# VHH binders against Probable cysteine protease atg4 (atg4), part 31

Target 1, 320 residues: Probable cysteine protease atg4 (atg4), of Schizosaccharomyces pombe (q9p373)
Amino acid sequence: MELMARFLERYLHFAPTNTEPPGTLIWFLGHSYKIEDSQWPEKFLYDSFSLITITYRSGIEGLENMTSDTGWGCMIRSTQTLLANCLRICYPEKQLKEILALFADEPSAPFSIHQFVTMGKTLCDINPGQWFGPTTSCSCVARLSDQNPDVPLHVYVARNGNAIYRDQLSKVSFPVLLLIPTRLGIDSINESYYDQLLQVFEIRSFVGITGGRPRSAHYFYARQNQYFFYLDPHCTHFAHTTTQPASEETFHSATLRRVAIQDLDPCMIFGFLIRDEEEWHSFEANQKYFADIVQIFDSEPQPVETHDDFVLDENVEDHL
Short names: E, the ipSAE of ESMFold2; O, the ipSAE of OpenDDE; V2, 0.75 times the mean of E and O plus 0.25 times the DockQ between their complexes.

## First folded at step 16 (VHH)

Design y5 (from n1 with D60A Y99F; framework vhh_7ubx_2; at its last look DockQ between E and O 0.01; V2 from the best seeds 0.00; counts 0 for: pae E 6.6 > 2, SAP .7 > .668, placed apart)
Fold by ESMFold2, look of step 16:
Structure y5 (fold): chain B 320 residues (1-320), chain A 121 residues (1-121)
Amino acid sequence: as target 1 above (320 residues)
Amino acid sequence: QVQLVESGGGLVQPGGSLRLSCAASGFTFSSYAMTWVRQAPGKGPEWIATISSGGSTMYADSTKGRFTISRDNAKNTLYLQMTSLKPEDTALYYCATGFEDWFGELLSDYRGPGTQVTVSS
């Protein structure tokens, strides 16, 4: 039996039943399933279990004086999860093993925790072992993807909050991963965002949300009404290396986990994968339904510099 | 070990009918969704139809109304009834356990060796 067949057999024996009424839709990365009874659609289970889940690891070599990211790495792992699933979509000719090798827990792997830690120090002065924030995670993904010529993917991180600029996107080749770090409230998601958040899951280019606070980051991939399904990085497995690969089972979840919208953390990174111009036009046409989450403009306004650029006379002092 | 063995293929004239069978062993057949896939020479695999463990069916647009997937859990057998066959239906047809995954990949070891269907005058 294959890995997915083993997961499904195990899940059907121990899984909880669906609690929502017949006729309710589940939205999974822009695709829907209709609930016909109290059981989960079998296809939904298959699709959920097929997603790559990257979690905490132990026995990591070459990570300075640390051997594990347990307790501090969940934002990195959730971001790796989003990126790994995007790369599977972009490069269907690659075997799962080849994709997982890109995320091996070793310095030479282009999207390893080692590379994230190094890039976090370089870009944001985050020391190894410190928690990564959403902005740091986005910046690291963008730079690491830019440095990896063998698996091309341009990562565009939203500017000035949640803005995407058309003139900047026109200069890059597809595929493009849009990452939009944003906050939808203070302690919980503001109810004014509820409809927009639900609609994001209906968008074909949607590849998930990485979000949360320290020690509580998750990857969200599906919703049913106001319940959100997620992958949990907070379990620890042995390190995955090219010469000593971890079991493939450690890269998948055999359970469904969900949380109500009232319990979601408002700090989120939205991911959208745009593979060609048709997908861009579709994304752009639908953006009005979540306009407070993602904004699209033609051009970025030039910054107004407050130093050296505006010397009106010799007596004007800059506050540098 | 999981084993799937297809049969019922052959040469048939356009407009004809065939019934494909897939005999399953080595697993609890009634607990799994089952799928038919076809592959023409030099082409990628094409999903045809899936029947869930509970009996719900789904069909590709290219075969809606002409093909019928069914299962007999007592005999551990999956069927594909094909009617109004066209030359374009010529392919190797094989069965697999489960669905294609989210990424559109057929899982290895989920499938049988296939049975050839050739539609020609």
Scores: ipSAE 0.036, ipTM 0.463, lowest interface PAE 6.6, mean pLDDT 83
Fold by OpenDDE, look of step 16:
Structure y5 (fold): chain B 320 residues (1-320), chain A 121 residues (1-121)
Amino acid sequence: as target 1 above (320 residues)
Amino acid sequence: QVQLVESGGGLVQPGGSLRLSCAASGFTFSSYAMTWVRQAPGKGPEWIATISSGGSTMYADSTKGRFTISRDNAKNTLYLQMTSLKPEDTALYYCATGFEDWFGELLSDYRGPGTQVTVSS
């Protein structure tokens, strides 16, 4: 109760002004809150606070020649945040400490910053201390998940920009985290994607977006109209380890932050959690609302053996 | 099913020009950004250029000023006009529906059969 009170006080103090009219909805990871007045719904604030926020850490041991990920680890931490909250949704029976242990700042933790750094180097030749991009982050999560079967979550990374292949997905057991690394524009998000992007937040299986800006990644979990609420990893706390656990408070954000859709970088990762066949069907049914963000195909296209014969050299006509 | 078929490759002398085409099918071409990538022998895939659904273009530094990416939505075709070709431009060229991310990682792993471009005297 005290924590909540402090939280509310902080949120009230630092939260942006709710300028939207009553009746506006806030979409929060696939469900909605109704705004009754000019204030933020208390439940929305509570739920926002309750999300796991994995931030920069200092005093990290065994991390190459580094002791902190401050300044470079934001994409990793935001990805961890997405994964942690995904796991919380997937396994509500698990205690928070159990989930957090998976992300402990020690080499042995399956989704530790150490593991990410090692995997990044192995898979993508990313040097320790360098920023991760969305692609690298997805690859790391997928591989780290594969290496840790005790964490019952399969990770499927969309290929070819945003493609999910049914035949590949059918080979994995539920629950499955779908990660869709994509880019919805060059310099900014193309307005043609706005409606679809907004719609993604209304999808039940939606578990957040990781992105924001290069070298300044965030976890986006809710929206009100064209404003996206996010968790910021850029606050440094002391390392969380099995022997020296960090305070639980360090894994929660007491600040409500939002950004306008226009201010987002178009490169981002979408996360969807599919827990069973029914949810998959629901996802497929709803895919039409964001079809340019996520595509579903039966199978991955096979390289067409270029039989030399039928390439109609259309280039011949323009020189006449 | 998404299909991409590249064409227009060939042998060209240094300083020459070549226009590549990518025929797309199986998706709403006009709604997607398209990318050209190349892979030279012994090297990894290299992003060349991207054109957004809205027509905005972005180029790699290695090809900027020499290559021009364009699209014809009515024909579901992506183009790459190459000029001032150099021997180092020799590679298999393919198109994709992906992007380069913040740090140069390709978001697309799909490529058609590609079209070979060889620049040699």
Scores: ipSAE 0.454, ipTM 0.759, lowest interface PAE 0.9, mean pLDDT 89
ESMFold2 (binder alone), look of step 16: mean pLDDT 80; pTM 0.799

Design y6 (from p6 with Y100F; framework vhh_surovatamig_d1; at its last look DockQ between E and O 0.01; V2 from the best seeds 0.00; counts 0 for: pae E 5.1 > 2, placed apart)
Fold by OpenDDE, look of step 16:
Structure y6 (fold): chain B 320 residues (1-320), chain A 122 residues (1-122)
Amino acid sequence: as target 1 above (320 residues)
Amino acid sequence: EVQLVESGGGLVQPGGSLRLSCAASGFTFSSYAMTWVRQAPGKGLEWVATISGSGGSTMYVDSVKGRFTISRDNAKKSLYLQMNSLRAEDTAVYYCARGFEDWFGEFLSDYRGQGTLVTVSS
């Protein structure tokens, strides 16, 4: 029996039943599934399983004095997860192994944990083994993308909070990944942002959220009402390298996890993939529905030193 | 608030039997698969058995197949583990958990009780 079939079987029999009323929708990266009964839609399960999940790894060589990112790498891994799935969406013709190669646990891989660690130190003076915040993670992705022009994706990071500037974006070729680091509250998400946060999942260009949990980072890819589904990077697998590739199954989650909006950490990275001008116009037109999450202006105002005030509390991975 | 409270643990001789119970509250019990896990001294958490929300499906770790039976009473919001032919190797703290094990061997649980100690010794 195929892994997927077994996965589905287990969920059909053992997963919690849907507690939401029939007729509700699950929004999955801008697409929706209709819930007709207490069962999870098979396609939803399939698509969830099919997502790339990049988790902690052990047996890593060349990573300073470390052999694993367990305990500190969750933001990086969740960011990798977002980027990997973005690439898969952007280039469906690419083989999974090609995409995963970009994230191999070896120094030469463009988006390796090694590259993130090095870039974090270079850009933000983060010591190896320390947690990354949302802003740092976005900056690293942007720079790593810039230094690897063979990667067919540009990255634009919102500045000055959550602002996209049209004049800057116009200089970037499509496809472009928009990363918006933001804080939607102090201890929790302010209720004033709830509707906007829910609306983000309905945007076609939406490619997920990184962060979102207290003292840990996850990749959020779907929602049902006020419940957000996420991939968890906190499982450790053996390193994936060119010479010793990890099993493909280690890049998939056989779990369905969700968290209520009230339990989300307010520090998050929103990702949107824009593949052409039409998609940009669509995004811009829909921006009004989440205007407090993403702002769009014509040009950047004169340089005001903005202090990145939202640092994820680095120290407490609740390892269950 | 979700609560799981285990009971029924104790000292038993090899070959003996014991029945564990778990009282659940704070959620729709019948909507969730329930699982027993155990932790032996000096060892990690081990999956033992899972039962579907309706009780129609069950799974067991190989070492307990034919000896242990997981069951539930949804009306009473209770989970049970009948343990027969107990062995020294079954000595552990047994926990009731909401959830199930995925295909990769990851236990999917969001809530777990405080546990009940089962000691199998002559």
Scores: ipSAE 0.038, ipTM 0.498, lowest interface PAE 3.1, mean pLDDT 89
Fold by ESMFold2, look of step 16:
Structure y6 (fold): chain B 320 residues (1-320), chain A 122 residues (1-122)
Amino acid sequence: as target 1 above (320 residues)
Amino acid sequence: EVQLVESGGGLVQPGGSLRLSCAASGFTFSSYAMTWVRQAPGKGLEWVATISGSGGSTMYVDSVKGRFTISRDNAKKSLYLQMNSLRAEDTAVYYCARGFEDWFGEFLSDYRGQGTLVTVSS
């Protein structure tokens, strides 16, 4: 347990002025804090500073001809940030250092940038050092999570745009992380999505948004009216490895940063963590408040079956 | 100015009981979770027990479950630790701490008192 040390850091960086009147709510991953005066609620500050922030790294070994992901890795790092914080929610018994080890900057770590780069090449033919798009990042996380037996988490990436299919979800075990890549406008968020975007932050299963501008991805975790709080991966620290672990401080931000809704990039990945049937039913019951961001259907449309003269069955039905 | 003042420590035989108190001032006591931590000679701080601001939820380290009871009186702005069936390994300086539970359930303290010594010896 920590006494005083982390609290002494709460004023190290310039925070934006809280411009909203007393009584205004801040929504943080489905929970709210009430503004009592012009000060930020202490609980909100501590919760914000407790989130894992995974940023660019330098001195990385085994990453082809590169030693840093500065300038091209921000979508990967923002996705790592979302996943790391999600895993902390799923496995609260694990120490922070155990979670951070999963994201070490070395090939053996299951969620390392090395693993993302390899998977991006395998799944999407993205060469090492190329920028990751939202769809590539979601696909990589899903595959990498399936390969990690120590912290089971099924990642369900929306199909056919932003669709979630009930029959597909009924076949998987909890916990499930839903990732919904979607576009809420052309150059900026269309005002028709504003209310829905605000409602998403009030959902208990909500675990954040990755996005921003292309090649400028951030992780958004809270909102106050039309202001959105985010973690910024565009700071470079030295690599985190098993033999030379990075300081814990490099995985946290001591500064509140926010942006107005008018300045958000409309390309976003929404994350929702569903840990059991009760959470699924709650998520489903609230989906109507953001129906254009995520769609839920009973089953995926199947393409009509077409036959050539002969089709070989690759599956074996003869059971032992 | 936030102040936390512990009292009630002393010498006690193994199997005995003590009741620790902590007087709080300088903040809205009922709004904060409160915690007892202890430090045995030459060792680091160990979390002992936490109680929610309302008093409705309590948590204990496994080594004291069933022996220690944390409680609070919000009207008196006081935190208590009833320590029964004391053992030699319970010998420590006990601190009252005000804190916050972060999003992931880790308890972070911003203030603690000067402590009160509990010695369990035959």
Scores: ipSAE 0.123, ipTM 0.553, lowest interface PAE 5.1, mean pLDDT 83
ESMFold2 (binder alone), look of step 16: mean pLDDT 81; pTM 0.838

## First folded at step 17 (VHH; framework vhh_7ubx_2)

Design z1 (from y2 with Y110H; at its last fold request DockQ between E and O 0.56; V2 from the best seeds 0.00; counts 0 for: pae E 3.6 > 2)
Fold by OpenDDE, fold request of step 21:
Structure z1 (fold): chain B 320 residues (1-320), chain A 121 residues (1-121)
Amino acid sequence: as target 1 above (320 residues)
Amino acid sequence: QVQLVESGGGLVQPGGSLRLSCAASGFTFSSYAMTWVRQAPGKGPEWIATISSGGSTMYADSTKGRFTISRDNAKNTLYLQMTSLKPEDTALYYCATGYEDWFGELLSDHRGPGTQVTVSS
């Protein structure tokens, strides 16, 4: 009990000043908080804290010639963070410890850093210790999910840009995590995407964004106006294993962090959890509000076989 | 030892009102956020409302506008004023320390035995 009180004090102490006017909403993974007289809604702070944050770890065994993912693992850790929170949302009956065990820093854990590194090498020829991009991260999650049917979550990755194909989804059982690796600009997010990006946070199925930082990755889970709140993976904790579990506190962020939309990197993974047909229909209905970020089609277009019948008419006899 | 004792429950008709109380002892009541939760037969616990140590209040959508959480730090007592009660409000009501997290887990170390609220015509 004392810990929680201290936590709140600490949270508030390190939190940025809320300069937004009263009445502004904070959108938190498709839910909203109303800003009243307090600078930050306490519920928002607690909910933020309650999110799983998977950060860098040290003392990792069996990770090739490395003992830490510090300096290179931020995309993986942020992706793990997204997946972990998605799983918590999907399966609220599962204990936190059970979820965290899936991400243990040991080779046998289905979504371990080890598994990501191995899968990255296998799928994308990424060497251990190298940074993952959004596409690689998504591919790894999808494959790792496929390899672990005991974790009942299908992962659908948009492979052709930001397109989701209905015929492909129809073959997958619910629940489904949609991962959309997208680039919303070159150096920064194009302003044309601003409204849609804001809208994404209001979608019920929204489970966060991974990436969004230059040469780095965070997990974005909430927004207030054009400020986006994120979990930072760049703090190193000791490895979490079955035999030596890390403190649960190491999986929570005690600091509220935000960044302005103009400071976001355009490379991002959007995550949406679809648990049933009704949620899918709702998602489709709302897709119009962010149609440039996520596209939905019936089927993947077939490459148009351009029969370039270049009949090389060889017979130009040089009557010169 | 931390103790929470709920009272004020009973049988009421639809549209009626009840005021629940939770007497707290064994800890510095004023320093802790307090929460009301309820559990209906065959259902899991449901968060109702929370009041922070500073007096800020939060409500579940299901009870918003009908229920009011308050506290008297001088009396070490938490209150829940319930109005416009409905049959679906029938449950065992608990007071607890702390908050419910985003995933619906009550971050509480302590709860009382509960007080029964029955709304029936």
Scores: ipSAE 0.419, ipTM 0.759, lowest interface PAE 0.8, mean pLDDT 89
Fold by ESMFold2, look of step 17:
Structure z1 (fold): chain B 320 residues (1-320), chain A 121 residues (1-121)
Amino acid sequence: as target 1 above (320 residues)
Amino acid sequence: QVQLVESGGGLVQPGGSLRLSCAASGFTFSSYAMTWVRQAPGKGPEWIATISSGGSTMYADSTKGRFTISRDNAKNTLYLQMTSLKPEDTALYYCATGYEDWFGELLSDHRGPGTQVTVSS
């Protein structure tokens, strides 16, 4: 059996060359590595390859008359990737195999593509095989997580675009995954968001971004200046099931991938994991550095409706 | 065949010093990061220090300033110099290839059997 370090060596000679001089930082889910020479820092490589990557699958049973999500499932797979890595952080006592079983390609698995497709139809009227947009993905994750008592995680989806309301969060138990679906531009990311987007990667609660457009969604976990590292779901492996589990290697990337900020799609879901009160206060104190991406308020305003006044007036008029 | 063999453990008094060695064979030692881990009785493994293939070092807070990791690529040997030893340092010390990963797990399946360090009077 090959060592993980030997595996990395065998495949990394085809990775992009590090272009940044000594002293440059790489930010990975709120932690940093300093470039000490012209090569990728070894710790950064190990951490990158330890992340779960969930990709397209083939040979799937029970998915209507489809046997694969190739070509249409990449937002679902990128969202599963964010959630799987988040659950590994929340429940470190669980083995990798146990986490991966939650995402098995079978109807009984709580975060299977079957469950996403069913929930997308139920919540958003999305037919099986159709594109799963960011708002649909967030809604589905929230409902599917509420239904899974074995690994409790409350998913709070931002309201009114990108707003988080303290009174709504006070009603739920930790851990909480905050999902903020937002758009940072029309066709590309507006330069006015660049600094805030870079700051998000420096936040300790940050657990990644899923984002993109049809057939082009990814999970982003690190940045180096204005380059963003991502996991790519557009590789097809055979289905992972309880009775015929896929090899663990199919759940890890063998290559480093990065993209320049100019080439990012502006449609994104930001993920932040809050495991206790201290992490909430830290997130809250740092939110000012990306205030246009995430907003925090005490309570959600209620719409003012004048027809309620007229209905009440109409009822009073009838009794006179 | 990757093989790692630790030595240099023993019984020392509090405040004493020890130098642990890890002899490596079966791989290109100079190309790998190397790690020391300890396991005290009744406790889980604890990461102590890592030295990269290029010589950069990282230390756990519990041992920072007291322990020094080093390597001799000509001898295929990893070292841990321990000073100001405390009873809390009593543990089985072993070396491994690689780093502790993002989730706190050592990805390498290759480690040595360890050498015992006991700090008492």
Scores: ipSAE 0.251, ipTM 0.623, lowest interface PAE 3.7, mean pLDDT 84
ESMFold2 (binder alone), look of step 17: mean pLDDT 79; pTM 0.797
OpenDDE, look of step 17: ipSAE 0.352; ipTM 0.725
ESMFold2, fold request of step 21: ipSAE 0.243, 0.078, 0.234; ipTM 0.612, 0.541, 0.615
ESMFold2 (binder alone), fold request of step 21: mean pLDDT 80, 80, 80; pTM 0.808, 0.804, 0.804
OpenDDE, fold request of step 21: ipSAE 0.005, 0.355; ipTM 0.277, 0.714

Design z2 (from y2 with L106P; at its last look DockQ between E and O 0.01; V2 from the best seeds 0.00; counts 0 for: pae E 5.7 > 2, unsure alone 63.9 < 65, placed apart)
Fold by ESMFold2, look of step 17:
Order: sequence, then C-alpha cells, then structure tokens
Structure z2 (fold): chain B 320 residues (1-320), chain A 121 residues (1-121)
Amino acid sequence: as target 1 above (320 residues)
Amino acid sequence: QVQLVESGGGLVQPGGSLRLSCAASGFTFSSYAMTWVRQAPGKGPEWIATISSGGSTMYADSTKGRFTISRDNAKNTLYLQMTSLKPEDTALYYCATGYEDWFGEPLSDYRGPGTQVTVSS
C-alpha cells in the first residue's frame, strides 16, 4: 500500500549527489528538468521511480526445463520494460496491476517470457537460454502485440535496417510503437552518432532504448549531458503470476543508475510511441536531427512486373 | 501514523469562493511535497495543484488563475483557495503527499478521505 512513499524516501536518502551546475537539463522521455541548487529535481526522482522495471524471475513454471531466466533473459526483460511503460502511456485508465498482468510469468499472459521464448523459436530459431538479439526482440514484440486483443498497440519494426515507410504506416491505426533496431558502432558507439543519440532523448514521442550485449542489456529512459540513466533487469525476484502476483515493489527501482556514453553498447532498439496524427507529424518534423538512426521514406521499393504478386502503391494525399 | 484530514467543502453558487484545508499529522510535513486532487462521480482523479517542500507551486490548466495552493509548515496544514467556482468544479477534493507520477497519478498511498465541493445554482 505505502510502497511508493517508501521508495521515494529511499531515493531522497540514497540518491548520488549531482554536481552539475544549475541550469543543466535532464531529458526524460522527451521532457526536460532543470538542475536547481546542484540537487536532483524532486520530480525527476519521482518520475524515475514511477517507471515499471521488469527483471529476471525465478520459480517460473511451464518454461520447458527452466525455472528462471537469470543470466539469459535480460534483453527480453528490458524489452518487456519498454513495452509495459508504453502501454501505461497508451492506456492511463488501466491500473498498474492490469498492465503487469499482461507480463505475468505464465504461458497465458500475452507478453510473458513464455510467449517471447515461443516466438523466438518460431521466428528466429532461438532456443530458451540463448540471448535475444535486437532484431529477434523487435520481431517478437510486433507479433505478440498483434495477438493481444485487450490493449491494442500496433508495433512497426523498421525495414531494411532503419527505414520507416509512410505507405505501410498509413495502413495501421494508432497507437503505433516504432521500434528501430540499429547498431551505432562496432565495439562502442562511434562518436559521429553522439549528437544524434543525445537528441533522440529530446523527442516527445521517445519511449526509451533497449540495448546491450548478453548479460548487459538495459532500458534507457533519460540522459544528462553524456550520461544515460537506465533500469537494470539483472535482479532476480520470484515469478509473477495472475493468481500469485509478485509484490509491486519488485517492479520498481529504488536506485538511480547511470552510465557514460563511451561505455554504452552500440546495439540498440529505439522506441517511439505515436498515438495520433499530430504526434506523427511532430516526429517527422524532428527526424532530421537523428537521420542516421532512423530514416523515413514514402514507400518501400518492391519488385514489379516480374511476379504475380505485383503491388501498386497507395495514393495518400490527406490524413487526419 | 500518517493522517490527512480535509475540511472546508460545501455548497456554493457559481462564481463563489471556498477555502479548503488539509490537516496533516504523523510525518514531517515540511519535508514533503503536497498535492490537491479532485474526483467527480464517474470520472477518474484529476490533479489540481502541487506545492513542493521548498514552496514552488504548479497548477493544472483547468484551475490555473482561479485556485491557489499554499502551506503553513508551522501548523502542518495545506490549503487550497478556490475562487470563481464553476459547476464543473463539483467534486470530492482530497490532499495527498508527493507529486503526480510520470503517468499523471499521485505517487503516494497517503491521501485523505476528501471534502465535497458542490457548485450549483
């Protein structure tokens, strides 16, 4: 009952001291806070705590021969974290417990680790215990979201690397979650991407980055200068099921964590939530500031006149 | 034990004024942000105003310019001065500790039972 008050008190007592000068901005999912008095803004701490964090679980039933995803599930859990927070934004009338039930550690939950594992085998031949890569994670989220009748969300995964095609997007209804899996370097992020990466956090539609290598995947939600704040899935809690739900505190982080840009893994999934036409136009207007991370084109090139499956482009002049 | 008790509600004509109070006990009042929220029957909760522990104020657009939040740390009391009241302001008004979260809900489980404000001609 008093879970959030206890977490906020701990943040106030255990948060690291911020030494950045007054006026420095923190960018949190496209919104900003100013640093006053060299202290963390109280609202930034409250907002960080409010995010859902989905971590490793133990005591999982029905997951083939395994009872835990500790050590191998962090990309799945970080992707679940991104998706859960997106669903909270899309459906604010839903209680937190209703959203968390969608991610229960049981086969019947639409976004369970069971569903991710099954879909990963089906789509990408990934066995349980193998690490999910960014492309596998995006494909799984898209397919699982299409199958979820209770909280509709269309997931559009970038095509041909990082491309989004307007004619394909116009065929689906809002809300739409754009997922762009990309690699910004070989072993670390190339410095040529630094400015674009920073600017992504300033975009109103931005809903986070899921990224990393095996045992290092995280969900990134905020930045201050070249420091990135993240939620860490590498804690193990007992399984969450609809009949025996886990304690709510296991879905929140009481610790403010950050990493410097030079220590980020270059493998990333960028998430942008577009809830209506106005948000789409705002996203389009800003895309030029990170054009190497995401590209937008009118239509995907496709074979014509050489196959019976010839497809004509749709003319779209007006859209409300 | 944390307690919050609202008072000052009642029936008022459109254009009228009311002053709500929230008496706090069981915690260090001066160390916490405090929030007013209202809820009309059949509607979800609506954030009205917040005052930080340091005295900074924020207001919802629907009430900006008409409502004033304040606190008296010596008396452990939070206030909401309401003026130019409209029928749409009819609701149960309650106070809570803390801020709204990222998703627009009060972060705290500590809230009072509320005081009814009815604006009707």
Scores: ipSAE 0.068, ipTM 0.500, lowest interface PAE 5.7, mean pLDDT 83
Fold by OpenDDE, look of step 17:
Parts: structure tokens; C-alpha cells; sequence
Structure z2 (fold): chain B 320 residues (1-320), chain A 121 residues (1-121)
């Protein structure tokens, strides 16, 4: 009770003013909270705090010539945050420590920043210390998931933009995390996408958005009207390892942050967790409400083998 | 099966105009964003423009102001109106479903066979 009280106090201290009218809904990863008064619902605050947030870390060993990911690791950390919360949702029986161990700041951890850096180099030729983009991050997660079958979560990344192919997905066992890298504009989100973006938060399988900031990434997990709530990875804590575990508090945010839709960067990764065939059907049925964010096709189009029969007719006999 | 067939390419002089078409089939065309990409000889694929299902458009800087992407949902056809063409615009032009990635990388796997555009004096 004391911890909760302290937590709530901290949240209340740092929470923005709820300027939205009473009666508005807060959508939180596919669930809704009713606002009865001008205050934030306690349950919403608690749930927000309860989310795993993986932030920058210092004192990291074995990370090439670096000891911190401060300044460059935000996409990785936000992606880790999405994945961690996805795992929590998928396996609520798992202890927090077990989940966090997967993201430990040590080379052996399956989804460590070390593994991301290595995979980024391998898959995308990203040098250590360089900023990851959405596509690279998704690719890394997918590959790392494949390399770690003991983590009972498959990852499907929308390739070729934001397309999911049914034939490919059918080969993947449940549960599966769908990652959809999407760009919804150039400098800002085009208003034509606003409704779809809002609708995504109402989807049961929705597990958050990574990105959404200029050349930076947050984890967006909730919305109220046109405001989106996010976890910020840009706070640096000491590294979390098996031998030197970080305080659990460093994996939670006591600050409620939101941003208006107009201020979002259009570069985003959408995450959806599909746990069974029924959920897939539900997802597919609802896809029409956010069709510009997620596309579903039966099969991937095959590239037409352009037989470049460029027969270089070498016979230009230089008659000089 | 998703099918995309590009047409309208050809030889044009610098400063000229061309209109490319992409006939789409095998999916609900009106529900999906569409993209034009191109690939010049010796170069990687380049994103040109995207149009959302709702008709919102975005362009690469290299083509902005000169190219116009549009769609006719009734005809399941995507268009690219090109004006003020330059030799640098010489490429094989592809139609693709969806958005390019955040980095502007072409959706190489979504493209049709392409239509050749050659800009030469």
C-alpha cells in the first residue's frame, strides 16, 4: 500500500493536466478507461507505471568500445520496451525478472543491446553506436527471436512496407508478434491517417508503437483523443546484468507523458500480438479500420525475373 | 494473387512529360496505399512517391514538384504524371503496394515488371 501510494504520488506530481473533458476514454493497448472526472484514473496510472520501460544504460561491458547507449540507442530501447511488454502480455505468469533477464545488458542475453548491435551490423551493416531505424530494429528483433527458440514468441515483420502475407504467416506458429514499420507522412503525420492511427489503439491485439519522434523513438502505449502517452527511453540508468541487476524501479516510469498527434513523427513501428487463430481472424476483420497502416495479402508478389538479355553485341568492329 | 502491371514508359526529351499507369488486380485496391519506385542502371532502387488509400500523397525530394501521383479506385489504376523530365530520371519505374520503408527503401518485392523511362536529347 505504501509503494502504491508513493507511486501514485510521483505520478501525480509529474502528470500533465488532464485537459480533456470528462467522459472521454483512454485507450490503453486495446483496453479503455473511462474518465469520470478531471483526474486521471488511478487504474490507468497504475497500469502505466506497471509497464516495462527499458531506457538508456551506462556501465555496459562488452559493447565494443562503448559503455553506454546514451544518444544512439533509443530505437533499440524502445523496441526492447515494446517486446518486453508484449511478452508480459503474452505470458502474464512469467516473473518480471525473467522477462528482464532477456534484455540484460550483457552479450549472452537474447535481446540485449549487444545482440541488437551485432545483428544490426550483420543484417544491415550498421556500425556500433549508430542509430537504428525502424526497419533495422524490426529485422533485428525477428532474427534474434529466430535465434532464441526458447523464447516462446515468434516475430513477423511486415516486409515490403506494411504488408502481411497470409501464406507466410500461416507458417508461423502462435503466438506471433506482428511488427509493422510504417511511415505516415514526411514531416508529420498526414491528417488522412489520423482516424486510422486512433483506431489502432482500440485493437485488442495492439501492443504499442515504437518511434514517433524525430530521429528518436518512444514507446506509445495509450491515447486519449488525439493525445498519445509514451514511455521515454532517454533516461540513463546503470546497466542491468545477471550478476549486477539493476533496481526494478529503473524499469518503470513514474512520469506520465503525452504528445499531440500533430507533434508525432510519421515514422513508427506498430506492434500486434496474435496468440491464436481466433485473434488473427479478429485482427483481420478489423484491419479495414487501419488499412493504410497494415496491409494484408495472400502472398508476396514474386519479382519478375527481368532476363536482362543485354547481349552486348561486341561486334562494333572499329573500321578505322 | 496481387498483380501489378506498369505502362506508359518510353523515350522522351528533356523537359518532356510522361504519364505512367499501373493496373492493379487481386486485392481491394481502394483500401491500400500505393507507391512508385524507380531503379536506374547501376543504382539502387529509389522511392518516388506514395499515395494513401485516402488520397494523401508524399514525394521524394528528387521528384517533388515535378511528379504527381494519383489513383483511380474505380479503375484500380495508379498513375504517375511526370513533368520536366531530366536525364537523371531515366530508370525502370515500378508500381508497388503500400509504403516504402522509413528510409525510403523501395519495396522491391512488390513491384511489377516495370516500365522503362528514358530521358534523352
Amino acid sequence: as target 1 above (320 residues)
Amino acid sequence: QVQLVESGGGLVQPGGSLRLSCAASGFTFSSYAMTWVRQAPGKGPEWIATISSGGSTMYADSTKGRFTISRDNAKNTLYLQMTSLKPEDTALYYCATGYEDWFGEPLSDYRGPGTQVTVSS
Scores: ipSAE 0.038, ipTM 0.378, lowest interface PAE 2.6, mean pLDDT 88
ESMFold2 (binder alone), look of step 17: mean pLDDT 79; pTM 0.797

